# Ledger of designs, part 15: VH-VL binders against UPF0246 protein Cphy_1568

Target 1, 255 residues: UPF0246 protein Cphy_1568, of Lachnoclostridium phytofermentans (a9kqm9)
Amino acid sequence: MRIIISPAKKMVENIEALPVCGEPSFIDQTNQLLTYLKSLSYEEAKEIWNCNDQLATMNFERIASMNLKTKLTPAILSYQGIQYQYMAPEVLEKDQLEYIQEHLYILSGFYGILKPLDGVTAYRLEMQAKVNLSDKKDLYEFWGSLLYNKLREETDFILNLASKEYSKCIERYVTEDVRLVTCVFGERKGEKVIEKGTYAKMARGEMVRYMAEHKISTMSEVKKFDRLDFSYDENLSNETKLVFLKGESNVRDRK

## First folded at step 19 (VH-VL)

Design u5 (from r5 with light chain A56E)
Fold by ESMFold2, last read:
Structure u5 (fold): chain C 255 residues (1-255), chain A 119 residues (1-119), chain B 109 residues (1-109)
Amino acid sequence: as target 1 above (255 residues)
Amino acid sequence: QMQLVQSGPEVKKPGTSVKVSCKASGFEFTRSAVQWVRQARGQRLEWIGWIVVGSGKTNYAQKFQERVTITRDMSTSTAYMELSSLRSEDTAVYYCAADFQYSNSFDYWGQGTMVTVSS
Amino acid sequence: EIVLTQSPGTLSLSPGERATLSCRASQSVSDYYLAWYQQKPGQAPRLLIYYATERETGIPDRFSGSGSGTDFTLTISRLEPEDFAVYYCQQYGDSPPYTFGQGTKVEIK
């Protein structure tokens, strides 16, 4: 089994809690993207980043001096945000770290796909950025089937814990020989399931932690997830979708 | 121990200038942007401008454009905000805040500098 | 300029109650540029929420942000004594100036 998760926009560097253990699988493509970004004018780069002048100015300076081989941080520790807070990778035990290094992949517009302990530098490039490189109109086209093919070589079962923005990189190319199963975390509203963004991110992080703690390798074991007041709902689930429903009250309001 | 430490309180006469300092420690100042904000008694926070430390590029609110200068000294890891032609309505607490490591969030705030303008 | 209007102006509650604070923008604001701060008397603002919904490091999980477009909400699920303060929203998008709401004071009832 292989698990995919989203990155985060906020990144930190120079964390000493875990070692860097490897180079991103698609570092050559990342170098190509970096060369492209360095070739842009300020106005062109700001348009791609789709951001304010303060951030665009900072990123333009960062790209000019960026080195993909120095000042590296393990990917799993570099990304910040509520999903990563609930995953809490810095406090995983050694065997749990070994589990995520074997099973977990982080998707990235800049790096493509990352193992948790791959060395990264901080960057700003969203997957939906309109990068025009190699006759590709955006990053989805640039990466093409590369990311999916990497996963396909390693597994016939992909557990999707990524947001739609990122999981599209995989979903668009999935073949019949690989089962892609998406976890949905939501609340019942009538006969519909409504995802609350913050709770979904919390649950995705907790699911990774849960799987690492129990060394999960089967879909049956995934269905037993019941943290943050979520429980599996068989009736709303199917072969490619596992639905987890939040109970009657907010998970933060329970013991 | 990431900190922003601002200079002490100032009492100024109308028509003069004030220069407030904001010293960073515990992180790479050159990879920061610093915004300056003020808060008059009982009022909301008001943005003055920002500086991207690496290049020294600045942007000021139009209200302050003709009176404010934001600078930095990379050798001392210090940002400065100078406000000229002071008026009594400039009496406020002035804060610096930093966006570090391109995070697009203002995680670090100075303790504030009270500037009092009175005749 | 983008005006942020917070409501209510004052919210009088007891410890253990849920607080719901509103921030309405005069025009659409990207989530990426919406933050929430806590400010206690005589202190600098403290970042609670960035990107509208992301919790800053070290902020308790009883604080959560939600909303998009023109309507944003800060929720404190169970008020604790240290949560009585003034709360501000800020937008810092591509249309300077950066602006703050007028604040919501959360006070002990």
Scores: ipSAE 0.714, ipTM 0.873, lowest interface PAE 1.7, mean pLDDT 90
Fold by ESMFold2, fold request of step 20:
Structure u5 (fold): chain C 255 residues (1-255), chain A 119 residues (1-119), chain B 109 residues (1-109)
Amino acid sequence: as target 1 above (255 residues)
Amino acid sequence: QMQLVQSGPEVKKPGTSVKVSCKASGFEFTRSAVQWVRQARGQRLEWIGWIVVGSGKTNYAQKFQERVTITRDMSTSTAYMELSSLRSEDTAVYYCAADFQYSNSFDYWGQGTMVTVSS
Amino acid sequence: EIVLTQSPGTLSLSPGERATLSCRASQSVSDYYLAWYQQKPGQAPRLLIYYATERETGIPDRFSGSGSGTDFTLTISRLEPEDFAVYYCQQYGDSPPYTFGQGTKVEIK
């Protein structure tokens, strides 16, 4: 099985925590994107980044001096935020780290797809950015089927823990020979299930940690996830969607 | 250890200028932006302006535009805020805060510098 | 300029209770530019929440942010004695000046 997760907007440099173990698979495409970004005027770049002048000024300077081969940080340690806080990659034991290196992929608008210990530089380029290069109207078109095809060569089962913004770059190309299963994390309010983004990010990070701790490789084991007061709900789930509800007590199924 | 250390308290006469320093340590100053804010006693925080350290580009709140200058010295990793034509109403604690490594968040704050303008 | 209006002005609560703090913007603010700070007497502000909902490193999970557009909320799920402070929201979007709310004082009953 292979697990996909979203990146984060906030990134740090962390040279001393773990060594870099690999180069991003699509570094050539990343170089094309960097060349494109360097060709933009300030106003064009600011529009792509969709940000204020302070951040746009900082990023314009960053792009001008960016080097994809120096001052690299392992991808899993570079991304910050609630999802990565609950994953807590810096405290994974060696065998748990080996598990995620084998099974986990991080999606990225700039790098395409990353193994956890691939070396990255900090960047700002969201998957929804309206780039226009190589006769492609956006990044989804730019990446095309490249990311899915890499996963397809390695597995017939993809567990989706990414946000919709990022998972779309895989979902658009999935073929009948590969099972894509999405985990959904929400809470019941009255007769409805309400998804709160904060809870989803916490649960996605915790699920990765849970899977690494137990070396999970089957859907049956995934369904046993019970952290952060979440539990699997069979009635809301189907063959491509595993629904976990927050707030259950002692009972995994409210049938 | 990442920190911002500001210069000590200042007592100034109306009509003079003050220059507050904000020294960064433990992170790459050149890839930061620094904002300056102030807080008069019992009042909310008020934004003065920012500087992007690399280029030196600045932006000031309109009410300070004619009186404030924000600068930096990359060799000493220090940002500065100079406020001229001081009035009693400028009495406040002045803070620097940094957005480090393009994070788009002000994670680091200086300890504050009390500036007292006494007629 | 974008005016941030916080409510209530003061919350007087006991330890263990849930605190809900509101920040309302005079016009839409991108989540990416909405932050929450804690400030104790004589101290600099401390970043709690960035991007409206993301917790800063080292902030306890009892703090959470929510909301979008013009209506934002800071929640403290179980008040601890050390949570006595004033809380401010800030917006720093593409329409300067950057602005702060008036603050909500949380005082332990």
Scores: ipSAE 0.707, ipTM 0.870, lowest interface PAE 1.7, mean pLDDT 90
Fold by OpenDDE, last read:
Structure u5 (fold): chain C 255 residues (1-255), chain A 119 residues (1-119), chain B 109 residues (1-109)
Amino acid sequence: as target 1 above (255 residues)
Amino acid sequence: QMQLVQSGPEVKKPGTSVKVSCKASGFEFTRSAVQWVRQARGQRLEWIGWIVVGSGKTNYAQKFQERVTITRDMSTSTAYMELSSLRSEDTAVYYCAADFQYSNSFDYWGQGTMVTVSS
Amino acid sequence: EIVLTQSPGTLSLSPGERATLSCRASQSVSDYYLAWYQQKPGQAPRLLIYYATERETGIPDRFSGSGSGTDFTLTISRLEPEDFAVYYCQQYGDSPPYTFGQGTKVEIK
């Protein structure tokens, strides 16, 4: 089993809580992207980043001096956001850290795919970014099937905890020999499931922690996830989708 | 400990200038942006401007464009906001806020500097 | 410039109740460009939410941000006594000024 998650937009550097262990699998492609970004004017770069002037200015400065080999931070500690807060990688026990190092991958617009302890530097580049590099028009085209192939080399089962924007780079290339299962965290509204961004992020992070704590390796074990008032709903789920509903745990006990 | 420490309160006469300092400690100041915000008593927060410390690039609200200058000294990890041609309406608490490592989130705030403009 | 309008002006609630604060922008704002702050009397603002939905480190789980485009919401799921304060939204639009809303005062009923 391999687990895929989305990165966070906010990143930090020089966190020493965990050691860097390894380098990104596609560091050459990352270097290509970096070189490309460094060649751009401010206006061009800002367009690619699709951000405000302040952020663009900061990013432009950062890119100009960026070195992918120095001042590295473990990937899992570099990203900051709700998902990573709930994952709480900095307080994982040794065996839990080993678990995520083996099973967890972080998708990235800049790095493609990362192991938790890969050394990274802070960047700003979303997967949706439009680029003009090597006749590729966006990062989806740039990465192509590389990220999926990396996963395919290691597993025939992918648990998808990533957002749609990032999971697309994997989903598009899934072959028959690989089972991709997407977790959905939402609330029931009639016959529909509504995903709220904050709760989904919380749940995704918590799921990773849960899996690490219990060394989860099977889909049946994933279904037992019951944190943050989420519970698995079999009726809304199928072979490719696990639906967890918030606030229905008490209803089960009453039935 | 990451913190911003601002200069002390100021009492100024109309037409004069005030320069408020904001000293950063506990984090890499050169990889930060600093915004200045003021708040008159009982009033809303008002954005003045910002500076990217590394490049020195600034932008000001139109209201202050002709009167405000935001600068930084990287050697002392200090940002400055100078407001000229002071008016009574400029009486307010002035805050500096900074992000860390170009995060574009102003999570560190100074304690505020009270500037009083009176004849 | 983008104008942020917060509502209500004052929200009177009791501890334990849910608070819902609105911030409406005169123009569409990217998720990158919206933050929520808490300010108590005599204190500097404190960042709660950034990028519209991300919670700042150290901020309790009862605080959550939602919304996109022109409509943003700060929710306090269960008010604690220390949560009674003024809340501001700020937008970092494509171009300055990075304006604030006028604030919502959450007061004890």
Scores: ipSAE 0.720, ipTM 0.898, lowest interface PAE 0.8, mean pLDDT 93

